# Designs tried in a protein design chat: VH-VL binders against o27280. Part 90

Target 1, 266 residues: o27280
Amino acid sequence: MDSMNVPEVLEIKRIVEESESVKTFIFSWDFRREVRPGQFVMVWDFRDEKPMSVSLIDPVRSEIGISIRRVGEFTDRVHGLSEGDLLGIRGPYGRGFELMGRDILLVGGGIGMAPLAALADEATARGMRVDALVAARTADELLFLDRLEAAGVNISTCTDDGSCGFKGFAHERLLTLEENHDMAAVCGPEPMMFQVMRILDERDVPAQLSLERYMKCAVGICGQCCLDDTGFRVCAEGPVFWSQELSRVREFGRYRRDPAGRRVPW

## First folded at step 22 (VH-VL)

Design Bi6
Fold by ESMFold2, fold request of step 23:
Structure Bi6 (fold): chain C 266 residues (1-266), chain A 119 residues (1-119), chain B 107 residues (1-107)
Amino acid sequence: as target 1 above (266 residues)
Amino acid sequence: QVQLVQSGAEVKKPGSSVKVSCKASGGTFRTYGISWVRQAPGQGLEWMGRIIPRTGRARYAQKFQGRVTITADKSTSTAYMELSSLRSEDTAVYYCARDDQYEGNFDIWGQGTAVTVSS
Amino acid sequence: DIQMTQSPSSLSASVGDRVTITCRASQSINNYLNWYQQKPGKAPKLLIYAASSLQSGVPSRFSGSGSGTDFTLTITSLQPEDFATYYCQQSDDSPRTFGQGTKVEIK
């Protein structure tokens, strides 16, 4: 293990307000610790620690951005912080996305768009054509649209309530999109990812999907992030998996586990 | 193409207040901020503050804290800047500008609103 | 506050000249530096952001360079429409601050 196993206390340099429920916290970062899109960090508020996806990777400015949705007690406390306040960060951890070919499709649901925004920046910088399907429950919860547009990403939207773009689920919108991609990257609610994966597999599009599981150590020793059937540790072998790896995982899309390890429905 | 259209010129007495509007046309604010920048006659540019219309949260330069209030109405795609307790040195052209939260640059500007404070 | 100092305050030049304007920040701002052009009675227009990135629709004769504290705006072949006042602006820290301006006049 290395020095990344303890949180580094960092000052919040800037807060970007993405929506009423999502903020991006930007920190100075020493890129001797390399960061790839799809990797995560553990964020410590001096009381509790949670995994969060990196949404901005900027080596030129020596900055990273961490996007956090307010969903509970920990994230409520973090959302109450201001620029200049401190957070602990350890990482990065996990396996990030790998880019291939010239045309990539991103499919993001809600906060799942965060790691895909970082990937979009990298793909665009490599000269790839990037199409993004951005999904949310409502128009006001569609994330990163301005940032993606500025990067030259071709955006399609869908909302559960129809308030912006296609009315319906991401996999339903996907059926109406062109099928000319060399790869796809998917992150969002696991039921959405399961349905999207099925469509992409049918189309023979190589797909990488980013999973969320409960984590304690984040370095693969405690076993709390393991997937049923395979023993894959989401914090070590993932969080990004190829669709072929996930096809062997029966729990994917079928159930989740709470912090105590109990099966619960999606 | 989004354009920012500001309210017309104002002539004010010392001690009064002024409220300048800034309406987006050809689009909405989405996640962009709206900053206010003023320019006194023959002088440079001075940032006053910013609002994020989506969330309604505003920040102000320390120089203007307590005298300036910046608000936004998402439903009309309009931002407002109100400056109180006006003094002769507040005579300036007041611009609104679209503010990228990541870059902090101003890529779209309103046409400016001249405010003259004289007795 | 981060103070931005431009040099020169004013210059005279002929069409076709190479013009260089410098901007110095009172502390490192990495590449959080933007350049604007302003003509009399008009709002400023963004030319360059992130120190060296050309805004869409801006002619390629404009270029920016620098990082840290010292920045340069260059016009490689001055055109009649380029006579204006130019401002640098930092966006690294609050409040955003501008240089005092450089007036480019026809000789």
Scores: ipSAE 0.800, ipTM 0.898, lowest interface PAE 0.8, mean pLDDT 89
Fold by OpenDDE, look of step 22:
Order: C-alpha cells, then sequence, then structure tokens
Structure Bi6 (fold): chain C 266 residues (1-266), chain A 119 residues (1-119), chain B 107 residues (1-107)
C-alpha cells in the first residue's frame, strides 16, 4: 500500500493503562494495510503529529494498539483523551523486525518495550521460544509484563532501584545471562541499546535494534531523522536496524538531534 | 499464586454507606485492574466499576455514578469499594475481581462480601 | 449499554450429555466474550475468554465459539461437577455486562 497517505481519523476504541505514564490506545484497523512489529505510525491529534510504535497487532480482532508515554505537550493532550475520542493515524511506516531462528531474546527498556511486545506476540504465535529482558527505572514502570507472561514469554526483569528483579541496567543483567539466542531484538534508551548491542556482538548473536529519532515526514524526504554519518533515515531505512548497520552509525549511543537539529548528548 | 481476599459480611441501614475491601495476596496487581461485581440474591451479575491500582484511575457504571467510589492502596495491595446511600435493593454479594485490561475478563475473584441493607 | 441474552435460562441434562448454551449481544462485540461458571455460594469462575480461548486449568470438555453477536458455550460431555450456572459477559465496551445466566440442572 501507498505509505504516503493522509491521516485516517480513527476512534479510540479502548485505552489500556500500562503505567502512570504510559497508555495504550486501541483502534480498529483494516489489515488490508499490513503492519509489522517494529513499524511505526504517525499519530495526529489535529494539532501536532508524532511517530509512535505499534505495540499491539491483532488481525483476529482487526485491532492495533499504540502505546504512548506521557513526555510532553503532545502526549499530554493525547493522554487526556477518552475512549470514543478521535485521533488521526497514518502509516505504517519504516522497517519492522525480522524474526529468525527458534529462540529470540527481547531486550527492552521503558517504552521501548512497546514494539517488542508486538514482536513477542508474533514470535510466540510462530512457536518460537521468547525470552524477554524487561528493564525500567522502577517496578511501576515495567511495561507489558502481564501481556508477555500471558503469551508464554519467559521474563527477566531489571530495575534501576532494584524494586523488581535484578538491580541494575539491562546490559548488566544481560551479562549475567549465559544463554545465547538465535537473534535478539532491542529497543529502549539508546545508551542501553548501545551497551546491549556490544554484548550481543561479542556473543555473536544477531541483533536488531529499534531507534527513536525526531521524525517529521515519516517518508524519508525531510531528512530530520538522518543518522550520522551513514545518512540512514530512521523513518525509511529504520527504525529497526541490524547491529551491523548501527556499527556504522557514528551518533548511535553517543548523541541525538533535537527538533532544531542540534546535537544533544545522551 | 494471586488471590483476592475480601472483607467480611456487612449489615447496614438504609441511607448508610458500606466500604468493602479486597486485598491481593501472593502478588501485586501489576497492570491488572480490579472490578467490582455484585449479585443480588437469586439474580445475575452486575458490573459496578473498575480501578487500575497502578494508576489509581477508576471507571464506574452509570447506574452507580455518584454513589460508588472505588479506590486502591498500592502499598497494601488493597482495593476498596464504597457504596453510599444504601437501599434495600443494594442487598447483594459484592465481588472484587482481577480485571484484564486487554481482554476485559475477570480471571481471579474474591470470595465475595455479603451486604445486607435492612431497616 | 450492550445487552447480553442467554438461552436457555435453564436446562436439564444428564452426565455425559452434550450441553450447548448460547449468548447473543445486542451489537457486535467482536470476540470480546467471556464465559463463567458459578456454583451456589461461590464466586464465578472464568472458563472461556476471547470467545474461544480456554482459561488455564479448565477442562477441555469446555469450548467456546462465535464472533460478532452470537456465541456458544459447549460442554462435550457433562460431568457431575458441571452442574452450575453459566454466564456470558461482554468485554467490548463499558459498562461490562453479563447475560442473565443459564442454570444447568441434573435431569
Amino acid sequence: as target 1 above (266 residues)
Amino acid sequence: QVQLVQSGAEVKKPGSSVKVSCKASGGTFRTYGISWVRQAPGQGLEWMGRIIPRTGRARYAQKFQGRVTITADKSTSTAYMELSSLRSEDTAVYYCARDDQYEGNFDIWGQGTAVTVSS
Amino acid sequence: DIQMTQSPSSLSASVGDRVTITCRASQSINNYLNWYQQKPGKAPKLLIYAASSLQSGVPSRFSGSGSGTDFTLTITSLQPEDFATYYCQQSDDSPRTFGQGTKVEIK
């Protein structure tokens, strides 16, 4: 399907409260427009538009879910919406995750678990063994644990404050896990992903990582999401990248660009 | 394994209020909600409302709006349902149940609390 | 509100019988339909969710089917412990609503 579409106005069918700061908005979806875990949509609240990962893909119910973390004015407005309210959705865009092998490791931090939750559903549906390392600052910020468990995912948790699971960061927890997997999917804070990627590379585990960048057009035209020095457009060549690809990306794990295009350190 | 344990039976006068507790043992609420469902003698099940303990946000059936208050204390893993302006028609067994936000099913139930409203 | 109508309100059956209970929603609820079993003096027990998914620990003789507005709970071979009241419940919209119940009695 044509990826260069105007937003479709959709009714919020349900809202799942994932945490104090994260809500999942569920919409009816025409699956003639295929969507894959790792892809994103542009969410339009009729004032502003932001890219959001799809966290739920349910072809049986013809529904998708978009998990949104409250982090600014746009998301504040969206979090103020109720079931029955409207949002504009266009997409999906970008490259999603590719599943391979029998055993997959998911490593997610915070809202980064959103696309991984969708991937977990697909992987388990395919009969894959899924291990998930779920990281957050605190126990109350751990996302999608119940969904993952229900799907048959083996979960390991880590929290910065030790309120749940391993006390520490995801890469530290990963170091304590000796088992290798056929592939890994990673999404979360970029410093986390950077460290996790290094570990996975050392272990020769193929890894895909989902990057988050400021995206404006979502169709690879505006260049706002270009990565130094490769010129990769997160919206077009990503947001999911292979480890080998990201190894060529200078800014990965080091800095990002703000909406004005200025470099800001992580 | 998570269990929901409710407070004991109550006998109330019309016009008074009742507050029923529901404590989760063997775990936490996590992202689940707690719904309250009542059942009058010999009657069916009636959903009253739901709270997401993790966020503290509650939703109510219109029938009970303004008369029911559902709260939760995360520190004690306890949810509460308070029903005011009690009527004889409020005589029922009140259940708390774990509410799956995605499925909307109630997979774990409390043992029920009998509330009798009589003059 | 979405109204849920069960049929029949009651039925008599014998051990070993195939039992079928239907539930109709006043509007489409996709597959957001759950089935519960309740025995006297006890809380309801979830049997089926998402119209056809068997809850963990529930015997395989229980099954659910349907989508949209019409749903069915089937017990392939009724066991002594299955005599109870069964409820359907929609979870598509708020408020959550239940069917009036179907009492399965021993013949």
Scores: ipSAE 0.914, ipTM 0.950, lowest interface PAE 0.5, mean pLDDT 95
Fold by OpenDDE, fold request of step 23:
Structure Bi6 (fold): chain C 266 residues (1-266), chain A 119 residues (1-119), chain B 107 residues (1-107)
Amino acid sequence: as target 1 above (266 residues)
Amino acid sequence: QVQLVQSGAEVKKPGSSVKVSCKASGGTFRTYGISWVRQAPGQGLEWMGRIIPRTGRARYAQKFQGRVTITADKSTSTAYMELSSLRSEDTAVYYCARDDQYEGNFDIWGQGTAVTVSS
Amino acid sequence: DIQMTQSPSSLSASVGDRVTITCRASQSINNYLNWYQQKPGKAPKLLIYAASSLQSGVPSRFSGSGSGTDFTLTITSLQPEDFATYYCQQSDDSPRTFGQGTKVEIK
């Protein structure tokens, strides 16, 4: 086994409570192992293993953060952990975001803001102007606003219920924004990403989108995360894809495959 | 800009309880926490505990565990600190402060609430 | 608990002086160290966070340095409004703990 593929047992240094359903777990990290925004790690609680996005990359403090939304048994267990407890982490894996230009637009929904928050930090550190459209169902589910603001990000919010910012969906808010950017990074519910990608394509804004699929091995072997027709493996060729690549993926924004390989709607 | 406004001075008898409020004006708590820090006359600063209003979860210093209760009402953007079984040594100025969960710094402070415990 | 020790407890200085205050942690706290200024009858004011980051609105004559266990607050040229008590605070672990304070008095 490759040393990178063996989980390293790490202590949870700190836990940030992002929302009622999202926590960020902070770990010490040896940055001899490079990690980029958009890449993911496999988190092992010694019973099960799940892919999780890196939401914080801090080479100064030698720390990373992993944001986890509570959605099932695995994440329930993880959310029950305390500072000082242990988790296994292997990776990072996958293709991360690429930064280009001077102005970048981030469009994120829900937990999709996790990798974008890390990207925002990198972009601002490089002196880029960062605009972020942050979407959620309600105000209390909006993630990373304070952190983004502290980083100098220009934030626009939208919520389904109108409790904060624009009332509606991210793509609807995007239509009201006239400014174009050198590039965009998108992550969130796939239906959202699909609509956002369409708008960005019409505006000739290069866009990268991070996909979520069921992953097992994370190393491109098992094929569980293969996209139909293209053969793209989300864990290897992704999870970050250019819009041009996703234009070839017929399932994008339409359906996904469950662990049994069955098509399930979004 | 967000400001923290605390309730007025209190004079209490030993054995009684005091509840101090801390209201955020000009905004909401969002993802920030609210920490409570007290300062006895002529003494330094002592952290008592913290609440994350968004989640309602609170943490306390062991010294005050069981005697202090920190709560928050998101609808009114108000945090509360209740200290029971008051003693003369609890005489102090009590501050609420906005607590950055990532940095752990206190960037916004209330004006303080003087609590005097005397027989 | 992490103990924070400041040095000196008090000092006398004149306007224009360079002032240095040190803070030592009982264990490594990385750069999770904050500095506050407090004037009589007022709440503390955040000056420096993350050991060396200047809080917005704070004059550039204030600076912080250090990592691990030893930290320093420096005022390059003391101004009349800088006479106050200064506190360091660790934010690496719970409970949050403060130094005992350093009172900067006019000579």
Scores: ipSAE 0.932, ipTM 0.961, lowest interface PAE 0.5, mean pLDDT 96

Design Bi6
Fold by ESMFold2, fold request of step 23:
Structure Bi6 (fold): chain C 266 residues (1-266), chain A 119 residues (1-119), chain B 107 residues (1-107)
Amino acid sequence: as target 1 above (266 residues)
Amino acid sequence: QVQLVQSGAEVKKPGSSVKVSCKASGGTFRTYGISWVRQAPGQGLEWMGRIIPRTGRARYAQKFQGRVTITADKSTSTAYMELSSLRSEDTAVYYCARDDQYEGNFDIWGQGTAVTVSS
Amino acid sequence: DIQMTQSPSSLSASVGDRVTITCRASQSINNYLNWYQQKPGKAPKLLIYAASSLQSGVPSRFSGSGSGTDFTLTITSLQPEDFATYYCQQSDDSPRTFGQGTKVEIK
């Protein structure tokens, strides 16, 4: 690990309350370290380190935002921090989304909307037409709606319980949407992404999907982020993959791995 | 069109408290905050604090820490500001405003509530 | 706290005039600078956010510029409805703070 970045200790400038379980932490950032939507950083709370997606990229203000869902001990500790407190950040790492064409479809589930919000900002800045399908279990868990609306994104929502928008799963709502996009970007629960990918492939829409895997080194050396059939390292060759790359991967959408590498059902 | 409608004018004695309401109509708060800003007669604007109704978390300007309490009731889409230990310098018009968490601007304002502290 | 200083405190102008109001922050605020118009007896109205972005529904004769510590609001052809007090406000850090105001009045 002779070329790994050392974490930079940064002050939390602002905390945005996205939902009861999701906060966006905003930091000053020197954009000599360029950041692309879909790339990730390793966030260090001086005890543990976890990969997190960048949800805000603002070179004009020299700021990045990192959205974190409270799901366990690490994220509970980070959610307990205040503006002015410190976190370590190393990165960015990984391959980001590539924009093409004029019309893009975003499909995000839960916290998966975080990297897509950053992509939406870039796409609208390039003059692209952006449609977003935002999915969650309930209305209160739909993320970034106000921010996406302010950016001029055309939003469709779906919720498992029907409390906002279409009642049902993202792929079911997708079947009812217009089929005329130049590309799609997808991030969310892997079973959702698998179903969405199948529909987009049938419609011949180029799609990029962002995967989550356990990471330790973040530069592809330790092998803990590898996919079964290809040896792809999510931290090095991903986390964003084209649907064609994922079509050869047996594990995608079917199971996950715990930190010990054992197969665990979704 | 979202509108913020505030409670009516109040006359209070020094040492008492006042509670001003701010009701959203034509929509919900979603992720926006509600800030409170006051304006003494002939004076400029002064930010007092804000609440994020979705989470119930509030933040206050240090000047008002210990005297101001900002709350929200999601079921009625209403925010409240209570200022205690009133003194004559607290005579002002009190505004609520919709607060963009990212930009920190105020794009929608209530009509204002005049509070007079009369001894 | 970040102190915001506006200049001038007041000015007199005629319909059709070009008006310029400046705002200085006591430290860099990037472009976290907003401009408001307030008419007597009414709440402030957002004109400009992010230093130079025009709020929806605001006439294009209003424009903003600047970054860091120095900011300018410009009205390129003053109209009768523009006679009001104008405030800048920073949103870079807590507490949010406003300039003292600039009163634009008929000459």
Scores: ipSAE 0.821, ipTM 0.911, lowest interface PAE 0.7, mean pLDDT 89
Fold by ESMFold2, fold request of step 23:
Order: C-alpha cells, then structure tokens, then sequence
Structure Bi6 (fold): chain C 266 residues (1-266), chain A 119 residues (1-119), chain B 107 residues (1-107)
C-alpha cells in the first residue's frame, strides 16, 4: 500500500475575489509536478483537508490557482486567510480532461466553472474554438466571465432567476445552442450534469464530466470515493469521466452519499 | 467601452478631509477592482489602495492605512476614496483605475481629480 | 515594498528613432510588469501588460520584453504622439509600485 502524500506547505501569493462566496488562491508551483485541467488538489488548513479544483494552470509564471467556495466551517476558515498566509497542498490527483477536435463546448454550473476555466485556457492556447455555457443562480454568481472573455471564449450565460442571460437551467439553454461541437466538458451540480449528459449523448457529442465525491486519502486506497455499480474511484479513475463510463453508474444524478455512506437525495 | 468619470477639483485646508467619487459609465464593475493612484506635482505615481466592488473588500497601502477609506456603491456603479487629516504633501492629482485582479494592471483610468491642500 | 528603477530618467529623440527604456525590480517579479504612457495633464494609458503582451488598441511599434528583475520597453519608429512620460509598474506583490518615470522628449 503506498504511503499517503504529505502536503507541501505553500504561501498564498495572491487572492482573487471571484464573487461574494468564491475566492481563487494563487500559489507558486513547481511544474515538475505536472497539473492538468480537471485534476484536483487536497487543501489543508492545518486542521482539516478538503478536495478543491485547480482553476489556473500557468507554467510560464510557475503558478496555480485553486478556487474555493465558502460553504462551511473549513472553507470559512480558508476564506479568512490573507496573502502571505500558509496552506498545505497535496496533489495533483485524478484524471483530467482530454481535448479532441477543433470545437469544444464547456458547460459549467457555479464553482464547476473552475476546472473548465483552466481547460478553456489550454484549449484556446491550442487554437481550438471554445464555447462556454456558464450557469449560476444569479448574475452575481456567474464565475470567470471576464477571464473567459479575455481568452477569446464565446460565452453564453444562464441564471435561475433570469438576472443575466437565459432564464432557466443550463440544460434548457443547451437545447437552443449549436450542435456542432467535437466534444464537451461538463462540471457543476450533479443534477445539472446528468441532464446535460443526456442531451449531449442524444446529439452524439463525446462528453467528459467531472464528479465530486467524499474523499479521505485522495490516492485510491481508502475506497471512500467509489461509485456504485462500477467500483470506480473518483480520486483515481476520475474525477473526470467519459459519459459512456457514467452511463453504467446507478447513483449518478439520482442520489449522493453522506460521510457515513447513507444514500441521500440531491 | 466602460469609462470612469471622477468628481471635480477640490481645494482643502490642512486637517480636513476630501472624498473623491469615481463613476463607471457604459457598464458595471463586474469582477474588476477599483484602485486609487495619486500623483503629486512633479512626481510619479503612487498606489493608495483598492476595493473589489462585488465583494466590498478594500485593501490599503500601509502608508495610507488609517487615513484612507475606499468604498463602493454597486447600485450606482460608483467608488469613493476619502482621505482624512489632509496635509500640504497630500496635494496631488487622484486617479481611480480599473484593476484586473489576476494581472494587477490598470487598463481604464478616470480623468483625475486635482486636490490642493492649502491654508 | 518592491522598488522599481527606470533608466534613463529622460531622453531626447527624433521622429523615426528607436527608443529603449529599461526597468529594474528590487526582487524577481516573474513577468508581472506593466508599462504606461502618460501625457501632460492626462491620465496614464496602459501599453503593455505581463511584460510583453500588447494592450488592445496600442500600436505594434510598442513592445515589451524581460522577466525576473530586468525589463525593457521598446518603441520602434517613434511617432509625434509618442512624446510622453513612460512608467513601469509591478503587480507581483502588494503594494503595487511604479518606476519613477522616463520622459521621452523631441529633439
């Protein structure tokens, strides 16, 4: 059994305030440890440790950015930190997105846009045409719009309350978009991803979706991130899965599990 | 397309305060910050602090900590800088500038507000 | 605070000349360096960001280079509208700091 990685203690170089509830923490990073869009890291605040998405991958500056939504006690403490403060980072872990073709569709809900922002940077650098559907509850919660625009991404927005762009859910907006993409990458609330996946499958668009599950070890040893019916470990075989792989997963889009392993509704 | 329009020139006495406004027209602040930069006569540019209007969080250069207050009103797309306990060396042109949080550059500037501190 | 030192403090040049301005940081700032042009009585205007990226709407005769501590702004084929003061600014660390300026004046 392999030893669990020890977190590297890194100084917060810069904090970007993406919204009232989301901050991006930027660190210097030695890219001998390669980071791919869709991989995640475990963030340690010296008391607790949680998986977080990498949203910025900048080998030229030797920096990574990790976007964190304030949703509970751990993330409240991390959001209270300042530039110069320390965090432990271990990783990266998991399988990232694969790019194919010339035209890619990104579909992101809420904080799920974080790994897709990193992917958008890579896709545009490769000369791909990038369309992004960015979804949130309200206009003020739409993430990364300015950054995506600067990268040359063609943005469509939707909000639950209609305060910006299409009023409604991401999958509803998707039905009105062009069907000419070579692939799609999807990340957001699992119910959204399930609905989006069904549309993309009907259109025969290869899709990759990024899942979130409870994680303890992050290296595939403890089994806490396993998916029903397949035994896939989200931290090892994922978090990015092809839609075909997920079609065999009973729990996807239907329920989640609490830390005790009990099935609960989304 | 967004423009920053500042309030007009002011003449102030030592010990008083000045409050300069910076209104965005042709758009909103979105996720950009608003920084304040001053330029004393015959001198270079000096960063004073910034606010992120979306979150209301402000940060100040240590030199100005305790004398400067930067605020924003999202409903009017206006940022404000108030400098208290004015001294003659505070005589300067005060600029607001749109601040890219990732790059830290200033891509849109207000026209400047001349503040003269004299008895 | 990161100190930014520009050279020269002033220079005199003719239309059509190639002009080079340097900027040195007191510590490495990666490529977090920006260049601005300021004309008398006017606000600064962003020319270059990330050391070498040209801001939209800025003529291609402007270019930037460098990383770490040493940076250069180059103007090829100087035009009448380019006579101004130029500032570098680092954005690697707080507080943001500017060089003292380089005045480019007509011979």
Amino acid sequence: as target 1 above (266 residues)
Amino acid sequence: QVQLVQSGAEVKKPGSSVKVSCKASGGTFRTYGISWVRQAPGQGLEWMGRIIPRTGRARYAQKFQGRVTITADKSTSTAYMELSSLRSEDTAVYYCARDDQYEGNFDIWGQGTAVTVSS
Amino acid sequence: DIQMTQSPSSLSASVGDRVTITCRASQSINNYLNWYQQKPGKAPKLLIYAASSLQSGVPSRFSGSGSGTDFTLTITSLQPEDFATYYCQQSDDSPRTFGQGTKVEIK
Scores: ipSAE 0.791, ipTM 0.892, lowest interface PAE 0.8, mean pLDDT 89
Fold by OpenDDE, fold request of step 23:
Structure Bi6 (fold): chain C 266 residues (1-266), chain A 119 residues (1-119), chain B 107 residues (1-107)
Amino acid sequence: as target 1 above (266 residues)
Amino acid sequence: QVQLVQSGAEVKKPGSSVKVSCKASGGTFRTYGISWVRQAPGQGLEWMGRIIPRTGRARYAQKFQGRVTITADKSTSTAYMELSSLRSEDTAVYYCARDDQYEGNFDIWGQGTAVTVSS
Amino acid sequence: DIQMTQSPSSLSASVGDRVTITCRASQSINNYLNWYQQKPGKAPKLLIYAASSLQSGVPSRFSGSGSGTDFTLTITSLQPEDFATYYCQQSDDSPRTFGQGTKVEIK
């Protein structure tokens, strides 16, 4: 058994309050264990375990950040923790984003901005031009804007209620943007990603998209995160996929499997 | 550019309370916090506490726990610091400052509010 | 609490001089160290963050170095407007704490 699969008990160094529902937990990290934007870790609160995106990768400080949205019992408990408290973390797992070209477009919705924030840091550090389309339901739910701006990212915002930026959905805002990029990275609600991918494909912009599925083992053995027809395991072959790969996935943007394996619509 | 503008000087008696305001102009707080730092005459800087206006959660230095209350109104982009049971030792200039949650630095400061506690 | 100790408490220098101020933390704070400049009757101004990152708009004659417990602020060539009090501040843990300050006076 790889030591990577054994949760390491880590102290919460700092907590960043991103929004009312999202917190970023910062941990010391041994970077002999490499981590890439787009990869995830399994967070263990000694009762349950959930996959979470890495939103900060800082090899200088030897720290990582994990952004967690409050959505259920597990995350409720985690959000109740304080600096100095402990969590178990194993990983990282999955395939992360690949950077290519000089200009990159990031399209994120809600908590989907977490891995993209980490990707933005890497891209800007490499001297790439980074444009980010950040979407949320309301202004107060827009994530990582200040951090992205500090990194030199050019930001465009859209909100469902129009409280900040463009009033509407990310794909609608994208249609108003005429500039093309060398590549795009997309993460957020799957209906959003589906529409965004369609537009990017029409524009011949290579795109990578990070999928979310129910995960149990994170090591590709249980099959809970298996995509229909292709057999792709989100935890192993993903969660980051190229648009060409997702074009083969019938369920993408249409339905998902719940924890019981039932087919449920988005 | 974002600026922080504080309320005017205060003269208070021992045992009373003072409430200082800090209004952000030229933008909103967004994900930044607002920290309060005081400076007694001829002395150094002392951190009192911080609030994240977006969430309304505040943290305090233990020294001031129970006497200080930091609040924020997102609708008016204003933060408040209330200090109760004032003592002569509380005579100082009180500053609000924008607090970067990741770096923990204070990149924007208010002009300061002089609070004098005397009988 | 993390204690921050600056050295020296005060120094006299002339325009054009190289000035060095040190700051020591009672425990390791990684690179979570910030430097501020304060002039009489004014609020502090951020100069350096993350130990060595120059804040936007700050002249390049200011630089910071160090990690762990020992940090240094350097002014390569002191200018007339640089006579002020300088503070280090740790941002690794709460409560945030400052050094006692270093007053740079004209010789």
Scores: ipSAE 0.932, ipTM 0.961, lowest interface PAE 0.5, mean pLDDT 96

